# Ledger of designs, part 7: VHH binders against Fibroin light chain (FIBL)

Target 1, 244 residues: Fibroin light chain (FIBL), of Bombyx mori (Silk moth) (p21828)
Amino acid sequence: SVTINQYSDNEIPRDIDDGKASSVISRAWDYVDDTDKSIAILNVQEILKDMASQGDYASQASAVAQTAGIIAHLSAGIPGDACAAANVINSYTDGVRSGNFAGFRQSLGPFFGHVGQNLNLINQLVINPGQLRYSVGPALGCAGGGRIYDFEAAWDAILASSDSSFLNEEYCIVKRLYNSRNSQSNNIAAYITAHLLPPVAQVFHQSAGSITDLLRGVGNGNDATGLVANAQRYIAQAASQVHV

## First folded at step 23 (VHH)

Design t2 (from z5 with T57P)
Fold by ESMFold2, fold request of step 26:
Structure t2 (fold): chain B 244 residues (1-244), chain A 120 residues (1-120)
Amino acid sequence: as target 1 above (244 residues)
Amino acid sequence: QVQLQESGGGLVQAGGSLRLSCAASGFTFSSNTMGWYRQAPGKEREFVAFIYSGGYPYYADSVKGRFTISRDNAKNTVYLQMNSLKPEDTAVYYCAKWPNTEQGSAFDYWGQGTQVTVSS
């Protein structure tokens, strides 16, 4: 290895949960089973379960992180916005276009602050589900509610980063979510796209174990405040190591 | 309902130190990510630092190693200890609350700001 990064080409992939990541994800989806979902969102759910069943850590980590993000978004009775996702997407694609990532680096704090804040919502689905039912989800406020961003430039970068057939299939479904007239679908497209940006995906690659622990803890019906704090720590640590 | 009140700004020489405080009310402080942004004249507001509900901090590159964010959940207060100050740190500093679930109309998640001026 020539560079020291959280991820290494020589790292032997590990099964995050001894082959149980798909089971953890499946149980986590049960907490939002009463949420009305489009067919496209159900197709995303199926892709993420299949990715979690793969034998490589990267697929499992990606599936876990995306599932946690989507579930957090679906947790409130009225959707919030996708502004944090849109901002990091646009700042990244501007960086790719210009070769200057200073704006992207500045966007990481607001974005990962949002990500870690939203992990609390997953725990609240277990311990306060009735309160969430009548809540409005988190909203930053921005033009278009974060449903307008440079979708194609972002996915060009995502697809260039991997030969995964799952990413190609996911692109097709996420593009339909992006073009939908349904705000829930649009928001989920933005969250998935932001999670898959290559430098952001590296953060989730490192923190996926702690996110899996959180999803397992809440799946057992436990107050997982300590597991939220642990996942937050891994996310902030990994985000501090981002190099672009 | 959400109230964020900054204090502790002022004039300081380069190389000096300053501690900002932000008193918070109207929400469950202990479950919220809190942080600081700043805005210099004629420039866009920029991120400085956040601290998770669990107490773990994150910093912008420009302030790493010089600034320390902390929180006191018993006092509903977040702090920014600013050391080794540079003229480039001159700005209005804003306390910020990250968005959470809400039962009501839109609310401002920013304080009024406190001026920090670092003379060369």
Scores: ipSAE 0.737, ipTM 0.891, lowest interface PAE 1.2, mean pLDDT 85
Fold by ESMFold2, last read:
Structure t2 (fold): chain B 244 residues (1-244), chain A 120 residues (1-120)
Amino acid sequence: as target 1 above (244 residues)
Amino acid sequence: QVQLQESGGGLVQAGGSLRLSCAASGFTFSSNTMGWYRQAPGKEREFVAFIYSGGYPYYADSVKGRFTISRDNAKNTVYLQMNSLKPEDTAVYYCAKWPNTEQGSAFDYWGQGTQVTVSS
């Protein structure tokens, strides 16, 4: 289970069999430990650690991808918005209702472009943490900031797609984030929901190894520019092969 | 301040080719995802392609195999090579920058556009 990847600074990747994915995400969470978090966000952190340590490969891949997305959103001093997530969620639920996924297909480019762009923010926590504190997170500026979307229809589809007991617990936690009066919580709910849409989760299933390598490099305090590029490569490849 | 300026549009016959360019300034180009959208009259703006900072591209279904996105980080420029053009490709094409941490005050994620018209 040893993977060797090339990095821009000639870093040697660590073998992950000495540590579980849960250890990798725990160290990554330490970089945003100084952020103000609601109890619901802390519950998300705990269930993702459980999925990474006790879940099957799909649960581990999902936990790694969600952790990366959440950490990116928590990285800036002023939160951005969730418009990319809300758009892909609504496009997907419209497709499920109508049987026509053309709108969803069109939403994947903007969404995955955003996902890969946000991986750079994770690396910035290591190399420019002070500058991030004074920054505004990524924003598209849509109505409502991406906090209003078809949450229940999306989760109906997510829960129908899997037998995982983790998803039922996660639904309850994410619903509290969705119903919160706090925009950061709302953004995290949207991002988690978008990551768990079945075709999106398929992309992360295929790219999880590279995202894990990125989180490990960042967790070790290293400039991970090459690991960001490698994760972007896997995401673009996997997204290009999505079929609905 | 983010500035995106498209060029290279024009009138071309079906089956022909065009190459669009987008000069970018006011942000760290080499760490940003860049791409293209298009909008035909009376239609919604639609995604065409993006390219990650590392040079890894992704294409909409409607252009895959016909269009190629590329970037030159030394010149802060992104390109769209459009081959085998069809009348359905007629649109205003917009260069796009994906959202990042911003110190600017506005939604400055695409330029003014360049017209592409495919006849026949």
Scores: ipSAE 0.791, ipTM 0.907, lowest interface PAE 0.9, mean pLDDT 84
Fold by OpenDDE, look of step 23:
Structure t2 (fold): chain B 244 residues (1-244), chain A 120 residues (1-120)
Amino acid sequence: as target 1 above (244 residues)
Amino acid sequence: QVQLQESGGGLVQAGGSLRLSCAASGFTFSSNTMGWYRQAPGKEREFVAFIYSGGYPYYADSVKGRFTISRDNAKNTVYLQMNSLKPEDTAVYYCAKWPNTEQGSAFDYWGQGTQVTVSS
């Protein structure tokens, strides 16, 4: 489980928002105590910060989107299942093999519904952190809790879609998460993998600005309800434009 | 304590319209993604639509342009306006709540469903 901590700017000095994606991500991660993070999660965090520090928008977008997803998941405290993530992954890899992406398209609804809900969870880190500390994540009861999926095939596709060296590094650490006996780690692996699927990544690419704004708002300790709505708008719009 | 109650289903001719409603309780409605699934006999449950807490919808390809999902936060109700109904739309329609971190509402919840039958 992960404990979400909210710190006042008056209590703990925080970095100032310098307008950089890496700073935004760093501040967002401050809501999750490092003592509650596995080494693998900390590694992911560093990878994402490095990605966000790159000059290309794609890397920044990916880093921001992944950060949002992971933080949202961690905000649940007690881990649940990752069924929507697993389903979108499996249906995508099936699509790659078969050439039929109908199942994948169908899986996008449940998944992006979850994504939008996660945005609210991120905001709750500010609004109601106490509630999140002992909260339970979603229990959906799918096979393996959504922690068993076509991992290698998914990452083959992911790595084939980008020449980013960070993805190679991320592959290694996410594989460790996938193979972990910790459900929280497994879930995070699923979420990361799902976020990086090429069609899904494109959605987040188009929505990265609004997600960044949300993370910035949360990082500043402000109620980001309006920013959540804005991010939801862009995600819904982008998701509706997925063509595979 | 989460409760979802669907209504508005029925028999309609092809090309007709129905409006489904889902009354929700037991959780903070305004901060939750809500949506609809459906299940036809002998088929797997399939996603139909969701609407974010911010009021932004997403539709399955099969219903896009024909169905409209909306919500009234003041009434804790989500709606599905179904136009241009087809026989293949025949199914039990389920109201769905996406999971959150609220105590006691960490699960995906479904209503009991409402039958929609579209005759040719």
Scores: ipSAE 0.904, ipTM 0.953, lowest interface PAE 0.4, mean pLDDT 90
Fold by OpenDDE, fold request of step 26:
Structure t2 (fold): chain B 244 residues (1-244), chain A 120 residues (1-120)
Amino acid sequence: as target 1 above (244 residues)
Amino acid sequence: QVQLQESGGGLVQAGGSLRLSCAASGFTFSSNTMGWYRQAPGKEREFVAFIYSGGYPYYADSVKGRFTISRDNAKNTVYLQMNSLKPEDTAVYYCAKWPNTEQGSAFDYWGQGTQVTVSS
C-alpha cells in the first residue's frame, strides 16, 4: 500500500474565506431541499459543516470540495451514474496493489472532465433549478453504474493518508451509502470516495479557494458562470500537477 | 440530437503536425466540457485531452507538451493541434462531449472518428 499525504503543506492559506467556510457551505446546502436528502446524506452534510468549522485549512478545504461535488450530483432530479468516479477509484487501488499508477493517471482525465462539467450543474441549480429537477444526472452507462468498486481498499488508502477524525466518521456513513439500495446514495458514496483519494484530495485542496468562491456565489443566489470558470481553471491546473 | 463530426485526420510523417476539428451540434456547446479520445488498433480507447467550458485544458501524459486543445464557442468547434507526432499516436481520434443534464444528453458522446496515421 502506498500512503500519500492527503493534504499538501505547501502554499496553504491559514483559512478559507477568513474562517467562514462553514457559513459558505451551509448556504450552499440550502439549495438542496432536505426532503431530497437521505438520512445518510444529511449526516454527511453535518459532518462537512463540522469539518468546515475547524481551524485548519485542510479540513476546511476538504469540506468545501466535498460539498461542491455532492451538491453537483444532487442537482439532477434523476440520478445518473458514478462511472468516472468508480474508474478512478479502481484504477487507484490497482495502482496501490501493483505499484503501477499509469492506469490511474489515465483515468484522471475523464474524471476531472466530469468534475468540471458538474460545476456547471451547481450554477444551473441557481439559474434554473426547475429544469434540473426533472433532468437526468450525468451518466456513462458502465456496468453497475459505477456503484460497485473496490470500496474497502480505497478507504484503506484514504484513512492511511490522514489522521483526521472526520475521515473515520465519514467512512462509516459513506459505507452505509455504498451498501444502500439507493442509486443516488451509491453515487454519492462513489463521489465522496473519489474526492478523498489522496492524489485527488490534493487537487481539491489546491483549488479549494476557487471552489469556495463558487459556493459563496451560489449561496448568495448569484449567477456564478464566471466563478465556475475560475474553479475550472484551478482544478485543471492542480490536476495537471498530480504526481503519483 | 447531439452530433459530433471530426475532421482533419490523415497521413503524416513522424515529427509532423495535424490539426483536428470537431463540429458540434444539438446541445449548448459553450456550457459543455469537450475533449478527445483515441483508439489504436487492438487497443482500448484512451483519453487524450479535454477543455472545460471555461476554456481551460487538461492533457494525458502521453500528449502533454505536444498537443493543444482549444475551442471556438462561436463556431461550436473544438480543435486538437497535434505537433511532434509519433508513430505511437496512430489511431482513430474521437471527439467527445462530457454529459450534462440539458436536452436529454446525460451520457458521454463520441463522434465517428477521424483516422490519424503517423509514419516512421
Scores: ipSAE 0.886, ipTM 0.942, lowest interface PAE 0.4, mean pLDDT 89

Design t3 (from z5 with P99G)
Fold by OpenDDE, look of step 24:
Structure t3 (fold): chain B 244 residues (1-244), chain A 120 residues (1-120)
Amino acid sequence: as target 1 above (244 residues)
Amino acid sequence: QVQLQESGGGLVQAGGSLRLSCAASGFTFSSNTMGWYRQAPGKEREFVAFIYSGGYTYYADSVKGRFTISRDNAKNTVYLQMNSLKPEDTAVYYCAKWGNTEQGSAFDYWGQGTQVTVSS
């Protein structure tokens, strides 16, 4: 069985006097040059903007969280692997099939460690964009670099978890990213897919307010170091509440 | 270059405690997520805990309530306080660092590890 302790929306940091989530997302996307985006990424961007313009918090939260992660990945010009994302995806789909989620539970730590660290990349777009673009790190090899995983089974679970029409559109676009010959696109596909797994999506839902604040700060061109820390706080807290 | 050096491992009786340390260099420590993994004989390496740059922590279910990860940014050191140790905690413990690049994996750098042995 899966148990997720949900936080009240009131427990999520929000600026009630601030603009709509869609405007925050739009400003954040402006930090990523269109030349660094594939057509599929541009389509994802538009979908997420539309999603953020919806009246329900769940749609806004999902859009904001996805945006932050995608922007973080696109901030670096040299893509790494997507092993953490692939591992959480495969272990989840294995759990669904077998009823044993031990592997999935074990994969959450590495994955959210990655997610939280990558938020720093968003902040670095403001502080030192040049250094970020050309950053290099070692590949921590896994099968296919994390770009090969149980894609269809994952999305079956994702689409079954929500009635959102935006997810249907995302499926088509993310599938293109998954099948592309571009490593960055493949990594983004893995990230989005992992993000939308039901237990993982809940974590982002609970941390979306803090992520929104982070994106807002970045959109204003300010150092967002403190906002990164705050987002990390809520991600860690929410992640610790997942029981599968 | 990134360097991670673990220390503090050893032999301890069940129910005992150990404190592991990891000295880090070659990167901006204060802005990086640090963590611990372990690998028991004949088993795969498993996640133990991480600590964000902001000091917030996350633990594997197997160690929650018994282990505490912490960091001292002034000393560029991450710690793992291990209490109520069990024989199943016997493993080589590895310090890990996640960089500010898109790697997909949890961490992109590892130490050499320190042996922890818990006797029954």
Scores: ipSAE 0.856, ipTM 0.940, lowest interface PAE 0.5, mean pLDDT 87
Fold by ESMFold2, look of step 23:
Structure t3 (fold): chain B 244 residues (1-244), chain A 120 residues (1-120)
Amino acid sequence: as target 1 above (244 residues)
Amino acid sequence: QVQLQESGGGLVQAGGSLRLSCAASGFTFSSNTMGWYRQAPGKEREFVAFIYSGGYTYYADSVKGRFTISRDNAKNTVYLQMNSLKPEDTAVYYCAKWGNTEQGSAFDYWGQGTQVTVSS
């Protein structure tokens, strides 16, 4: 009860920190009240914990990056929109069909700007939890709030780029989030889908170590301002190297 | 409340330079991602550059190598140094705040804009 960020509302004991990706994301998820998680979000959480338990870096990196983004989206007291993610998704799928990725490259700035800013939300679970209630999720303000994007074409590309069995299972769950009437669920579906687009996933693959450090610091109750800055550095550097 | 005031726009010949400034107030500038968008006549607003709170930057392909974004946290100001300007850079340039974690408004914020016109 002394450290709010280390005790959930139900005072459930935290998972141990053994430095592995699975424990890191498990402890980070403890900052999100289970009553705020839909069954679909709980299913995504379990998929990501399983991915983080694999021995390969790519699975661990993907699980860590997705976990950070989902926690950031769930931490805002007022849902934002899916516009930056939807723009990335639509412009990527248009690029795949046309061979012209100029629109996709233009869409990355707003998206990665939100990604990096959302890392501050994760740190605020430790340093300013009372203010998170009044915060608003990322919102670019497009028509339809980002509900309209080519979900199936995006997932065709995601699944074609990998033979991971976890992605097939994740597709089914994310499709439920996409089809939900809940705007926060829709935002999370768009975020996950955008993060898993092959060139975007490569950014997170390269920055996952710094994101892991951030989640570990937050999970241990530390002010992670320096870790946010370090994760932002890796994301900006990797995003600047995207080639499609 | 959040205020973003752009300045430094104007008419310039192709190959020239301009430096845009954006004075910010009403939020914790040093903890916020800042950036620039632009909107040409008859076109949708497009991203130009951002700078994270830690000073790390990202650029649209069309301006990379020609534009430099920077910030001065002591003056709550973000800058866009625009070199080797081309007629295609003609647009209204908007300062932007990526902001979903401060006391301020909910959405990403735009300033009023400053006109940049690049003549042949």
Scores: ipSAE 0.644, ipTM 0.846, lowest interface PAE 1.7, mean pLDDT 84
Fold by OpenDDE, look of step 23:
Structure t3 (fold): chain B 244 residues (1-244), chain A 120 residues (1-120)
Amino acid sequence: as target 1 above (244 residues)
Amino acid sequence: QVQLQESGGGLVQAGGSLRLSCAASGFTFSSNTMGWYRQAPGKEREFVAFIYSGGYTYYADSVKGRFTISRDNAKNTVYLQMNSLKPEDTAVYYCAKWGNTEQGSAFDYWGQGTQVTVSS
């Protein structure tokens, strides 16, 4: 399990918020102790920082959204399941194969419900970190805990949707997470994969600004309750506009 | 210790309306995403709607424009206003709490459900 820590600006030197997405992401990751991160998670962190440093908005949006998701997951000290993520992934790949995306559309609600809830956890890193250290993540008890899904098919679709070299690199590290014997790593792989599905990625693209604001607020150590609500607003709106 | 108790189900004619309620306890209601699922006989449980802690909502395509989810944080209650009901809406409706709470255990929870039957 990963321990989430809250550090004051006076205790540990932190990056300065210079208005860049990469800085925002870097500051957000400060709430996760590096000693508790696997090598794979550290690699993901670096990839996301690099993505956020790119000039294109799509890369920045993806990086910010993934960061929020991963940190939210890690905020629960003990890993739960990744059922909602797995269901979105499997139903999407089924849709790609069959041409019927009805199942995928049905899976969006549970998943984005979870996404919005995760935003609250991110805020709790600031306002009540002590409650999260030994907390248990969500559990639905689905098959395999949501850690087994059509990984290759999903990433075929993901990689086909973008020419970003970072996605290729991310594929390699996420595959390692997927194949690991660590539940938390498996969950993270599922969350990342789900976030990157093309229709889901579009939702986060439209919501990236508000998510960035939330992460910035959290990074500054401020109660971000209002920012959570604002991010939820944009996510709900964007999710409602998904067409597949 | 999480408890969800649904009420308000019943028998209605097609085109009618029902309002479901879910009384929640055992967690910080105001900071949790709440929602509704339903399960018809012989079918899998399906998502109906959720409402974020911030009050923003999302609906399944099958109920969009007909159902309205709302919440009262002061009463720790989530509601589902169901209008223009159809026979295909017949199901057991379950109140749902999303996981990832700040209270040490963040399981996803369901209520016992309330039966909604829509006759032709």
Scores: ipSAE 0.868, ipTM 0.935, lowest interface PAE 0.5, mean pLDDT 90
Fold by ESMFold2, look of step 25:
Structure t3 (fold): chain B 244 residues (1-244), chain A 120 residues (1-120)
Amino acid sequence: as target 1 above (244 residues)
Amino acid sequence: QVQLQESGGGLVQAGGSLRLSCAASGFTFSSNTMGWYRQAPGKEREFVAFIYSGGYTYYADSVKGRFTISRDNAKNTVYLQMNSLKPEDTAVYYCAKWGNTEQGSAFDYWGQGTQVTVSS
């Protein structure tokens, strides 16, 4: 009989923490099992690392926020849904078309509540890894689980708001997640799309420092309970200031 | 042709209740998201509530816990149950249908509105 040595991503040596967003993102991804990463998710991981290392501050902030959301979603044992994300996407695109953003402003509470719950899950990777299988991802509940939204209209608005080459590449990758048969991939597509809506991205621009601190703590294997609370506070503060 | 007709508005005392109805025709009601908006004098039209075809509901913070949106697909009707009414709820209430456009989704048809007046 013959044996072949096999290795997983969780056995890969950790990157050196240089204090930059790219190093923080790379260390945080080490906590995600290879079996949870499709080819499309690996491509997202790589574009987010590039944004964090080579992008402007807004791109770095966006990369950090997206990484936190994706890692949290992949960590939950009982999946959440994408209903809060679908709601904010559809409400935003309606606002762009109609000039009336009241529906969008109302969608932000449930969405950022969902984001806050995801931050709790990220800390569980360190303090209760064996119990994550029993964790419950945040869910709002809706028909289709959050699959019903105007993906193309949202990305038209996202791409129109920026000339970043990262966003053009990301659109192609996220479209593959959106069209996937896999419900986790669909959820990730919805949350990435929602994170990139211009007013939502502004929230993450303002709170990125606290999210970076959280990911650094988790990536270094530290109990990040205080960092979770801090990130939740900064996100809530920034969300209260959304101006459309 | 799409038609939306609101009813059930009127004058009510603060703390009272009122139920608005919106009768819909000219489209496949069961497949459409429906909503309620309101507009007070001199103010921008504001979102109140909506209900997806699958029954998920979402509310403005100012009405959560007091208002309930519901639908009856057999009657092609969406309802807004308004409890614990306050003077600041005074507005014209509009029923709306969400539909897709070439540039995305939007509420693309509106009723004529029904006046709700809440007196102290």
Scores: ipSAE 0.000, ipTM 0.139, lowest interface PAE 15.6, mean pLDDT 77

